# Ledger of designs, part 344: VH-VL binders against q9umr5

Target 1, 268 residues: q9umr5
Amino acid sequence: SYKPVIVVHGLFDSSYSFRHLLEYINETHPGTVVTVLDLFDGRESLRPLWEQVQGFREAVVPIMAKAPQGVHLICYSQGGLVCRALLSVMDDHNVDSFISLSSPQMGQYGDTDYLKWLFPTSMRSNLYRICYSPWGQEFSICNYWHDPHHDDLYLNASSFLALINGERDHPNATVWRKNFLRVGHLVLIGGPDDGVITPWQSSFFGFYDANETVLEMEEQLVYLRDSFGLKTLLARGAIVRCPMAGISHTAWHSNRTLYETCIEPWLS
Below, E stands for the ipSAE of ESMFold2; O stands for the ipSAE of OpenDDE; V2 stands for 0.75 times the mean of E and O plus 0.25 times the DockQ between their complexes.

## First folded at step 17 (VH-VL)

Design xe30 (framework fv_acimtamig; at its last look DockQ between E and O 0.85; V2 from the best seeds 0.81)
Fold by OpenDDE, look of step 18:
Structure xe30 (fold): chain C 268 residues (1-268), chain A 123 residues (1-123), chain B 106 residues (1-106)
Amino acid sequence: as target 1 above (268 residues)
Amino acid sequence: QVQLVQSGAEVKKPGESLKVSCKASGYTFTSYYMHWVRQAPGQGLEWMGIINPGGDDTDYAQKFQGRVTMTRDTSTSTVYMELSSLRSEDTAVYYCARVGIPFSDYDWGFDYWGQGTLVTVSS
Amino acid sequence: SYVLTQPSSVSVAPGQTATISCGGHNIGDKDVHWYQQRPGQSPVLVIYEDSNRPSGIPERFSGSNSGNTATLTISGTQAMDEADYYCQVWDSRTYVFGGGTKLTVL
């Protein structure tokens, strides 16, 4: 039998977004129990990510308990950060494959229509004034806002991303790293034509430096310091990078080729 | 300002196909899902289907499965809805309608509507 | 299939409050949207997610949703408010509209 699959949605999404993914999994891995968690749907996805992590944790614990052989986790967009945090705070998770589906794993810094909708009078260049305020950090999108030009504010004010990355010291850093390293495989999926994740390399733990030059994962301090286990995971062959061009942000969960190439191999 | 401009009225015979266009402007075309909704004369609104920003993902109402096809042309910022095997009951005003939130197929409501396209199916 | 039930018609005098109901099983657990359609015009979103007004919609429009009934309220009803009103929800991969309510301003 196949291991159960747990799916976590992204910003402004619901289980409806994964209707094709469910179909694909059923076709290629018949009998798989797939649970798409309908938590923090729609506008509720703007709630603080730590709140979301707690809610999703409560939902996945029973599923994991019933699957002693392990589970697979597919997490889309913002959901990928939620899942990474889940794996960091859970000392008893049994996740075999963590599939990060076009997630801003190293944060977001871009002018998107999401941003325009939420903050119509703000640009990415000045959003730090909002996102790194106590008020701003009450919104999920600000929890992973990563302004490369205001690194001091990011490191000090980011209540989520900076912590799960181990970029800011905190008493749980060692334990979170240990917990995250329990994952069997980290599957990173994304691509240059996403149009939302900015830079798109964030899905692979790449990100801007102070000059907005994109550096790859291996050049990031979080990797070099192995602050949450990326270096360790890579060393033991546990990181899979699956870039794909021609996929827009809203197509990662519906593209058949993407599924077959980047997702299906890790559902066994 | 957001505008959805649809193609003109059409007269069709039973068995034929209709294809209505909806040209969008005033916003980022590739960021929003689009719906099609129709309204028979003197009747209520009926949902037909949804198409994602990239045009590669659709979902149709069961009633229209096998007869309806929704497509998008990014170069012209136009969404199309084709309905085949027309019947007299398909006589209606057809509307394109945008989802209210970018990159989301969640039900946010339809915040902008086209002016409608009357299609009359008669022998 | 999920069904939304609206009264066929509601009448109100100018300046009075109009109330249009939308009934559905556990509709309070859903997001309800309301559309106004004046004669010969396209629908216009007047309430989204139970109680929110889009930009440009007068404050006299309000919405609520609980239990099995969503309600559109129009205070200080004006002649221009005469229209058909539709409630709408999402259910089981489909978008469902109510049958519509014709609001007449006497």
Scores: ipSAE 0.889, ipTM 0.942, lowest interface PAE 0.6, mean pLDDT 96
Fold by ESMFold2-Fast, scan of step 17:
Structure xe30 (fold): chain C 268 residues (1-268), chain A 123 residues (1-123), chain B 106 residues (1-106)
Amino acid sequence: as target 1 above (268 residues)
Amino acid sequence: QVQLVQSGAEVKKPGESLKVSCKASGYTFTSYYMHWVRQAPGQGLEWMGIINPGGDDTDYAQKFQGRVTMTRDTSTSTVYMELSSLRSEDTAVYYCARVGIPFSDYDWGFDYWGQGTLVTVSS
Amino acid sequence: SYVLTQPSSVSVAPGQTATISCGGHNIGDKDVHWYQQRPGQSPVLVIYEDSNRPSGIPERFSGSNSGNTATLTISGTQAMDEADYYCQVWDSRTYVFGGGTKLTVL
């Protein structure tokens, strides 16, 4: 019998986005109970990430309670940040594999069609004026906007990402770190041809410095200070990195080779 | 401006196959999912399926499963819909239509439509 | 199989308000989209997600959705509004269209 799998979608998605992933899991791990959470679908995916965390938390509690051997999380794009926070705020989670599927773990700084659709007159260089306002922080995409040219504003105004990454102090930081460290495996997936997640190395906890040069996870202050447990997890052998070229942003959940290489091995 | 331009009208015999093209311009082709919808003469609209130009993944309405195939060519920004084993009941105008939101197959409505391709199936 | 029911025709005098209904079981729990189709032309999205207008659609077009009925409302109806109108919902991994309503302005 396989552990149940819980799937958390991304920006403007629903459970329908994962139809191919469910087919792959059924083929390789028949009998697996897969629950794709239909919360904050479509337009509702723009709600503040802390609101989404609360809703997803309420949905996962009964699933985890019925699975004493543990569960796996597969969390796509923005959903990977929701899952980061779930693992931190839940004192009693029993997650074995947390599979982060092209999620902007250190944030987003890119001109994409999402940005053009939501803020037609804005570019990445000017979005900080909107996102780092109190009004902007009521939108999920601004909760992980990380402008490397305005890092002081990001640290002071980010109501979500800076806090869960331990980049700004929070009263619950020690408890969040303890809870996050309960995870069995942190499986990071992403690649250079994603076309949306910018820089793509954000999916592996890398990010831009002030000159837009990417610094990898091991050079980040959050890693060096072990702010939420990355250094401890890596030392424990619990971090898996699975980069793949040739995969666009909407193909991570529908590519069979990606599934077989990066996801399938972690579904016990 | 966004445009979806479809291939021209066709006349087919029962048992043959149909392949309609839809060429996109005015936006990033791989950023928006595309649907196919048909309309029989004097009848309403009928959904056939969806294709992801970015990932080449598809999903088809149950009625057409096994007869329909949707593909794309990113070098020409073109999606294709192929329907096999044609019957007289397949006589219809076939439309391609874009999802109104980028990077999502979510239920958002179809914001731009091709001009339609009339296919007549008769013996 | 989910079914959407529309009246086959609606008639209205110029300048008056036309209302087109779309009936479905608990349709108020779904997002309803509306398309306008003039003879020989492609459908045009006039309302999406129950009540939102795309750019270029006149403000006299509005929508609502509650309980078992969604409604498309056209105020100050003009001759150019003569067309077939289709409602659409997503249900159980498929899109379902209503049978269409022919709007006549005379």
Scores: ipSAE 0.846, ipTM 0.921, lowest interface PAE 1.0, mean pLDDT 94
Fold by ESMFold2, look of step 18:
Structure xe30 (fold): chain C 268 residues (1-268), chain A 123 residues (1-123), chain B 106 residues (1-106)
Amino acid sequence: as target 1 above (268 residues)
Amino acid sequence: QVQLVQSGAEVKKPGESLKVSCKASGYTFTSYYMHWVRQAPGQGLEWMGIINPGGDDTDYAQKFQGRVTMTRDTSTSTVYMELSSLRSEDTAVYYCARVGIPFSDYDWGFDYWGQGTLVTVSS
Amino acid sequence: SYVLTQPSSVSVAPGQTATISCGGHNIGDKDVHWYQQRPGQSPVLVIYEDSNRPSGIPERFSGSNSGNTATLTISGTQAMDEADYYCQVWDSRTYVFGGGTKLTVL
């Protein structure tokens, strides 16, 4: 029988956004129990990410308890950061596959329509003035804003990303790493034509240096220091990279070829 | 300025198909979901379906399943709605309407509407 | 088949407050949007998510939603507010509109 699947949506989304993905799972893995978490929908997706993590944690506990054989997570865009934090804070999670579907895992530094909608007078070069303030950190977008030209402000002001990456000291770092390492597989999905995730390699734990040159995952300090377990996971063969070109940000959960290639193999 | 400009009025016979275009300007076409809503003479508004211009996926109201097809052309920033096997009760003004937030099909209200296209189906 | 029920018409004197109701089973659990449609014109969003005004909509427009009734309220009603008003919700993978209310400003 197939393990239950838990789906966590992205910014401005709801459970309706995943209707095609649900259909694909039902067709290829009939009888699979799929739960798309109906929390922090639409406007509520702008709430602080730690608030969202707490709410999603409460929702997944009974699902995981009823599935001693394990569950899978499919986490889209902003939802992939929620899920990564979830895996760190839960000492009792039983996640086999964590499928990160075009998520800004190392942060975001793009002039996206999301930002234009929320902060219409801002650009990526000056958004740090908003995001790296206490008020700005009350918005989820700012919780993973990563300005490579103001790394000192990022490291001091980030209430979320710098913590779950182990880039700022905190008392839970060792426990969070241990918890995250209990995942069976980390499946990283994204691609160059996403159009939102900037750099798109953030979905694979790549990111800009101070010159806006993309350093891949293995060149990142968080990988080299193994701050939350990426080096350990890679060494045991638990990281799967599934890049795919030609997919825009809103099409990752509605493209059948992407599903068959990158998602379906991990839903056993 | 955000604008949605639709094709002109049409007269059709029963059994034919209609195809209405909706050209978007003033925003990033592929970032916002597009809906179609119609209004029969003297009647209220009726939702027909949604298309994702960024991904070309669709979802149609049950009443129109099998008769409606929505497509898009990103090179012209245009959405098309085709309704086949027309009946006299398909006489209506057809509107395209944009969802109010980027990159989402969430129910945020329709913040911009096209001018409407009157389609008359008569013998 | 979720149904939204609106009165067919509402009449108010200029300067008075108009209220337009939208009835639905447990509508208070749904987000309600309101549209204004003047004769020969496209609908215009005047309230979204129960009580929020889009940019450019006058402060005299407000909304509420609880229990089985959502309400559009127009204070200080002006002649230019004379129009048809539609409520709308999402239900079971479809968008549902009310039948519309004609507001007449005497």
Scores: ipSAE 0.715, ipTM 0.873, lowest interface PAE 1.5, mean pLDDT 93
ESMFold2 (binder alone), look of step 18: mean pLDDT 92; pTM 0.941

Design xe31 (framework fv_acimtamig)
Fold by ESMFold2-Fast, scan of step 17:
Structure xe31 (fold): chain C 268 residues (1-268), chain A 123 residues (1-123), chain B 106 residues (1-106)
Amino acid sequence: as target 1 above (268 residues)
Amino acid sequence: QVQLVQSGAEVKKPGESLKVSCKASGYTFTSYYMHWVRQAPGQGLEWMGIINPAGDDTDYAQKFQGRVTMTRDTSTSTVYMELSSLRSEDTAVYYCARVGIPFSDYDWGFDYWGQGTLVTVSS
Amino acid sequence: SYVLTQPSSVSVAPGQTATISCGGHNIGDKDVHWYQQRPGQSPVLVIYEDSNRPSGIPERFSGSNSGNTATLTISGTQAMDEADYYCQVWDSRTYVFGGGTKLTVL
């Protein structure tokens, strides 16, 4: 029988966003128990990511407890960062496949309609003034805003991403690393035509340097220092990279070819 | 200024197909999901389906499944709704309507509506 | 199939408060949106997510939603408020509209 699947949505989403994904799973893995978590839906997805992590943690504990053989996570966009933190803060998670679906794992630095809607007078070049304030850190999108031209501000002010990536010290870092390393497979999915995640390589732990040149995962200090276990996971053969061109940000969960190529193989 | 401009009124015979267009302007076309809603004369609003202009993925109300097809053309910022095997009870004003939040198909309400396209189906 | 029930008509005198109900099983657990439609015109979103007003909608429009009833309230009602009002929710895999309420300002 197949392991249960837990789905964590992204910014401004709900379980309805995954209707096609659920159909694909039912077709290829009939009998799979799929739980799409309807927490922090819609506007509530703007709540601070640590608040979301606490709520999702409470919801996943009973699901994991009922599945001693393990569970799979499929975590879309912002939801991939929630799942990163879940794997670190849970001393007892039994996650086999963590499928990160176009998530800004090293952060976001892009002019998107999310910013125009939330902060109409802001551009990517000046959003650091809002996001790296205490008020700004009360919004989920600011918790993973990573301005490469103000990296010192990011490192000091980020209450979430800089901590879970081990870019700034935290008392729990050693325990978080140990917990994260229990994951069976880290499946990274993303692509150049996403149009929202900027740079798109953030979904593969790549990111801009100060000149906006993308450095891939293996060139990142967090990888080289093995801050939360990426280098160890790669050495174990536990990291899967599945890039795909031609897919827009809102289409990752509704593209059949993407599902068959990048997701289906990891749903044992 | 956001605008949704629909094609003009049409008269169709039973058994024919209808194709209504909705041209968007004043915002990034691929950032917002689009819905189609119809209204029979003197009646209420009826949801037909949703289309993702970025991915071209769709979802249709059960009543229209098998007869409706929604498509989009990103080069012209236009969505289309095609309804086949027309009957007299398909006489209605057809509206396109935008989801209120970018990149979301969630229940945000429909913040902008087209002017409507009257379709009369008669022999 | 989920059903939303609205009164067919509501009448108020100018300056009075109009209340339009939208009944549905456990509707308080759903997000309710309200649309105003004047004769011959497209619907206009006046309330979204139970109680929020879009930019440009007068403050005299408000909404609430609890239990089995959502309510649209229009204070200081004016002649320009004469229209059909529709409530709307998402249920499972479909968007459901109420039957509409005709508001008449005497």
Scores: ipSAE 0.787, ipTM 0.898, lowest interface PAE 1.2, mean pLDDT 93

Design xe32 (framework fv_acimtamig)
Fold by ESMFold2-Fast, scan of step 17:
Structure xe32 (fold): chain C 268 residues (1-268), chain A 123 residues (1-123), chain B 106 residues (1-106)
Amino acid sequence: as target 1 above (268 residues)
Amino acid sequence: QVQLVQSGAEVKKPGESLKVSCKASGYTFTSYYMHWVRQAPGQGLEWMGIINPHGDDTDYAQKFQGRVTMTRDTSTSTVYMELSSLRSEDTAVYYCARVGIPFSDYDWGFDYWGQGTLVTVSS
Amino acid sequence: SYVLTQPSSVSVAPGQTATISCGGHNIGDKDVHWYQQRPGQSPVLVIYEDSNRPSGIPERFSGSNSGNTATLTISGTQAMDEADYYCQVWDSRTYVFGGGTKLTVL
């Protein structure tokens, strides 16, 4: 009787990362069909996000077709951006709850060990030189790199995030908005102790201005212009915000209290 | 330079519990998953489990479920492996080993290993 | 319950090519890692993800993986290569090691 759940992982992850989440779902909602998509695992998670969206789309179509009453999505970290685009490009999705688990929805601007591993000599202040090149846009992490000190370059060079957020015009913007608005609930989860997503408020559509002062979702031009439907969803009562302190980036999918508080209530 | 330094050799009696430590240095401790692997004298390598120093979640090989516990202390950059209800068959060198990719528990090779801790279980 | 099969021993003369196999059902669909363990020492990663060498590992070490067999190849084998070699894969929820191959350089 429970709707099926589809899980989309993040950077350098695989289905194994969600073993605890699956145990929690099985305990509270026994009989739920949970599919964790093993696409773009490990190094393949660095492939361009539009390529990942196409692959995940092909995988979710038959799952959604077999569940006429609807499905839920749980999308972790980078996976939340894949799911954002997926909901926009699919003109026939039947997603009820889209649970975004600590995803950089307005982008990333942080000095993390991901950055040091991939670009050892780079810092957040100079990564724009790499990410906003055509070569850099072939890496998923650069598709959502959002340097608040070079917002003009972000708007012109981002091949993914600026487009799905409606920050730059796209021919499909109107249909993407229509498709995204079919979602039943947008459940946003994140917190100040994440340690990777920078600023952490990006998980709630907040982001840095040019002085690195965080402006919340309601102050974003994307929200005010209702570019892809955030203002409409909020007016419908369809946006749920569930911030939680004390949770590090790799613990969102393995913390029982977080699951019970922020995820479990949305798995009908 | 990355180093994993383990606690010294121990002698235990059957039925007792073992606790081995592995202190990490030269990198951001909480960014890399850690594994425990053991090796009985003259035998091969056997995976015991994984711990996430960032999220403090664990997963154990089925053979050790109910007997093994892995923990970490971020203030000392140390992971621990406890094994209870010891038998003579638990005599082995116990290793901690790091994966090479930050924040990932995916199928990566173990790039750095501790020096090993010999544990002898005898009456 | 996934099992990796390695020969218990392989002997080679100095300067010759040593080949160590690792057998597993559809192992070609998995990523295979190889470790070298010299007597009294910790294992050292020599090949990861089928065919990649970590920094510091000589070019004479190479790997391949297809069908039901992964192979570690050591060309121009040296006395210092005497060691036990272990293959490793991830299978669903566990890491699985092969039984190990003792390489003897005559």
Scores: ipSAE 0.734, ipTM 0.877, lowest interface PAE 1.6, mean pLDDT 93

Design xe33 (framework fv_acimtamig)
Fold by ESMFold2-Fast, scan of step 17:
Structure xe33 (fold): chain C 268 residues (1-268), chain A 123 residues (1-123), chain B 106 residues (1-106)
Amino acid sequence: as target 1 above (268 residues)
Amino acid sequence: QVQLVQSGAEVKKPGESLKVSCKASGYTFTSYYMHWVRQAPGQGLEWMGIINPKGDDTDYAQKFQGRVTMTRDTSTSTVYMELSSLRSEDTAVYYCARVGIPFSDYDWGFDYWGQGTLVTVSS
Amino acid sequence: SYVLTQPSSVSVAPGQTATISCGGHNIGDKDVHWYQQRPGQSPVLVIYEDSNRPSGIPERFSGSNSGNTATLTISGTQAMDEADYYCQVWDSRTYVFGGGTKLTVL
């Protein structure tokens, strides 16, 4: 029998966004129990990420407890960051495959329609003024805003991403690393035509330097210091990279070829 | 600034097909989901379906499955709704309407509506 | 199939408060949106997610939602508020609209 699958959605999403993904799983792995968590839907997805982590944690505990053989996580966009934190704060998670669908794992630095809608007069170049304030950190999108031109402000003000990436010290860092390393597989999915996640390589732990040149995961300090276990996971053969061109941000959960190539192999 | 402009009124016979257009302007066309809603004379609103203008990803109300098709043309920022095998009860004003926030098919309500297209089906 | 029930008509005097109900099983667990439609015109969103007003909608429009009833409240009602009002929710995989309420200001 197949392990249960837990799905965590992204910014302004709900379980409805995954209707096609559920069809694909049912076709290839009939009988799989898939739970798409209807927490922090729509406007509530703007709540601080640590608040979301607490709520999702409460929801996943009973699901994991009923599945002694383990569970799989499929986490989309912002949801991938929620899942990153879940795997770190849970001393007893039994996640086999953590499948990250186009999530800004090193942060976001892009002029998108989300930004235009939320802060109409802002651009990526000046959003740091809002996001790195105490008020701004009450919004999920600012919790992973990573301005490469103001890295000192990001390190000092980020209440979420800088902490879970080990870029700023935290008393629980050693325990978070130990917990995260219990994951069976880290499956990273993303691509150049996403159009929202900027840089798109953030989905693979790459990110801009101060000149907006992308440095890949192996060049990042978080990897080199093994802050939360990426270097250890890569050495263990537990990191899977599955880039795909031609897929827009709202299509990662509704493209059959993407599912068959990048997701299906990791659902045991 | 945001506008949705629909094609003009039509008279159809039973068994024919209807194709209504909705041209969007004043925003990034591919960033917002679009819905189609109809209203029979003197009646209430009825949801027909949704389209993602970025990939032709569609979902239709169960009542219209097999008869409705929604498409888009990004070069003209236009969505289309085609309804086949027309019956007299398909006489209605057909509206396109935009989801209130970008990149979301969530339940946000419809913030902008087209002016409506009256379709009369008579024998 | 989920059903939303609205009164067919509501009448108020100018300056008085109008209340329009929208009944549905456990509707308090859903997000309710409200539309205003004047004769011959397209619907206009006046309340989204139970109680939020879009930019440009007067603050005399408010909404609430609990238990089995959602309510649209229009304080200081004016002649320009005469219209049909529709509530709307998402249920499972479809949008459901109420039957509409005709508001008369006389």
Scores: ipSAE 0.713, ipTM 0.868, lowest interface PAE 1.7, mean pLDDT 93

Design xe34 (framework fv_acimtamig)
Fold by ESMFold2-Fast, scan of step 17:
Structure xe34 (fold): chain C 268 residues (1-268), chain A 123 residues (1-123), chain B 106 residues (1-106)
Amino acid sequence: as target 1 above (268 residues)
Amino acid sequence: QVQLVQSGAEVKKPGESLKVSCKASGYTFTSYYMHWVRQAPGQGLEWMGIINPQGDDTDYAQKFQGRVTMTRDTSTSTVYMELSSLRSEDTAVYYCARVGIPFSDYDWGFDYWGQGTLVTVSS
Amino acid sequence: SYVLTQPSSVSVAPGQTATISCGGHNIGDKDVHWYQQRPGQSPVLVIYEDSNRPSGIPERFSGSNSGNTATLTISGTQAMDEADYYCQVWDSRTYVFGGGTKLTVL
């Protein structure tokens, strides 16, 4: 029998986006109970990430409670950040594999069509003026906006990402780290042709320095200080990196080769 | 600036196949899902399916499954809709239409439409 | 399958308010989009997500959605508003259109 799978979608998505992923799982792991959470769909995906975390938490508790052998999470794009926070705030989660599917784990600094659509008069270079205001932090995309040229503003104003990454102190940081470390496997998936997640290495905890040079996970202060457990997880052999070229942002959940290579092996 | 330009009118016989093109310009082609909608003479609008220009991600209305295929060519910013085993009831104007928000296949209105392609199926 | 019901026709005098209904079971829980189609032309999105106007659509177009009925309202109707109007929703895995309402301004 296979462990249940819980799927968390991304910005402007719904469960409909995962129809092909569910087909793949049914083919390779028939009988798997897959729950795609239809919470914060469409425009509601713009709600503050802490609000989304609370709602998803309420939905996953009964699923985890009835699966003592454990569950797997597949969390796409923005959904990967929701799942990061879920693993930290839940004292009793029993997640085996957390599969992060092209999620901006160290944040986003991209001049994409999302930005053009949401803030048509803004560019990535000036979005910090909006995102790092109290008003801007009421929008999910601003909760993980990480401008490498205004890192001091990011550290002071981010109400979500800087806290869950341990880049700014929080009273619950020690408990969040302990909870996150209970995860069996952290499976990181992403690639250079994504076209939305910028830099794409953010999906692997890499990010820009002030000169827009990408520093990989092991060079991040967050990793070096082991702020929420990345260094400990890597030492345990619990971090899996699965980069794949040739996949665009909305194709991660509908690419059979990607599924077979990066997802299927972790769905015990 | 955004334009969707479709191929010209066609006359077909029952049993033949139809392939309509829709060329996009004025925006990033791969950022917006595309839909196909048809309209029989004097009738309303009928949704046929959706295609993701970034991959092989399609979904078709139940009525057309097995007969419709949607494809895209990113080098020409063009989507295609092919309908096989044509019947006289397939006589309609066929439209491509862009979903109104980037990177989403969800419940958004269709903000730009092609000019339509009239297809007449008669024996 | 989900069904949207619209009146086949609505007539209004120039300058008066036209009201076009779109009936559906618990449609108030869905987002409703409205399209205008003039004879021989492609549909044009006039209202999205119940009550929002796209750029370029006059303020006299408004929408509402509650319970089992969504409504498109056109105040100060003009001859150029003569068209077929279609409501649309997403239901599970498909887009559903209403049958259309022909608006006549005489």
Scores: ipSAE 0.795, ipTM 0.900, lowest interface PAE 1.3, mean pLDDT 93

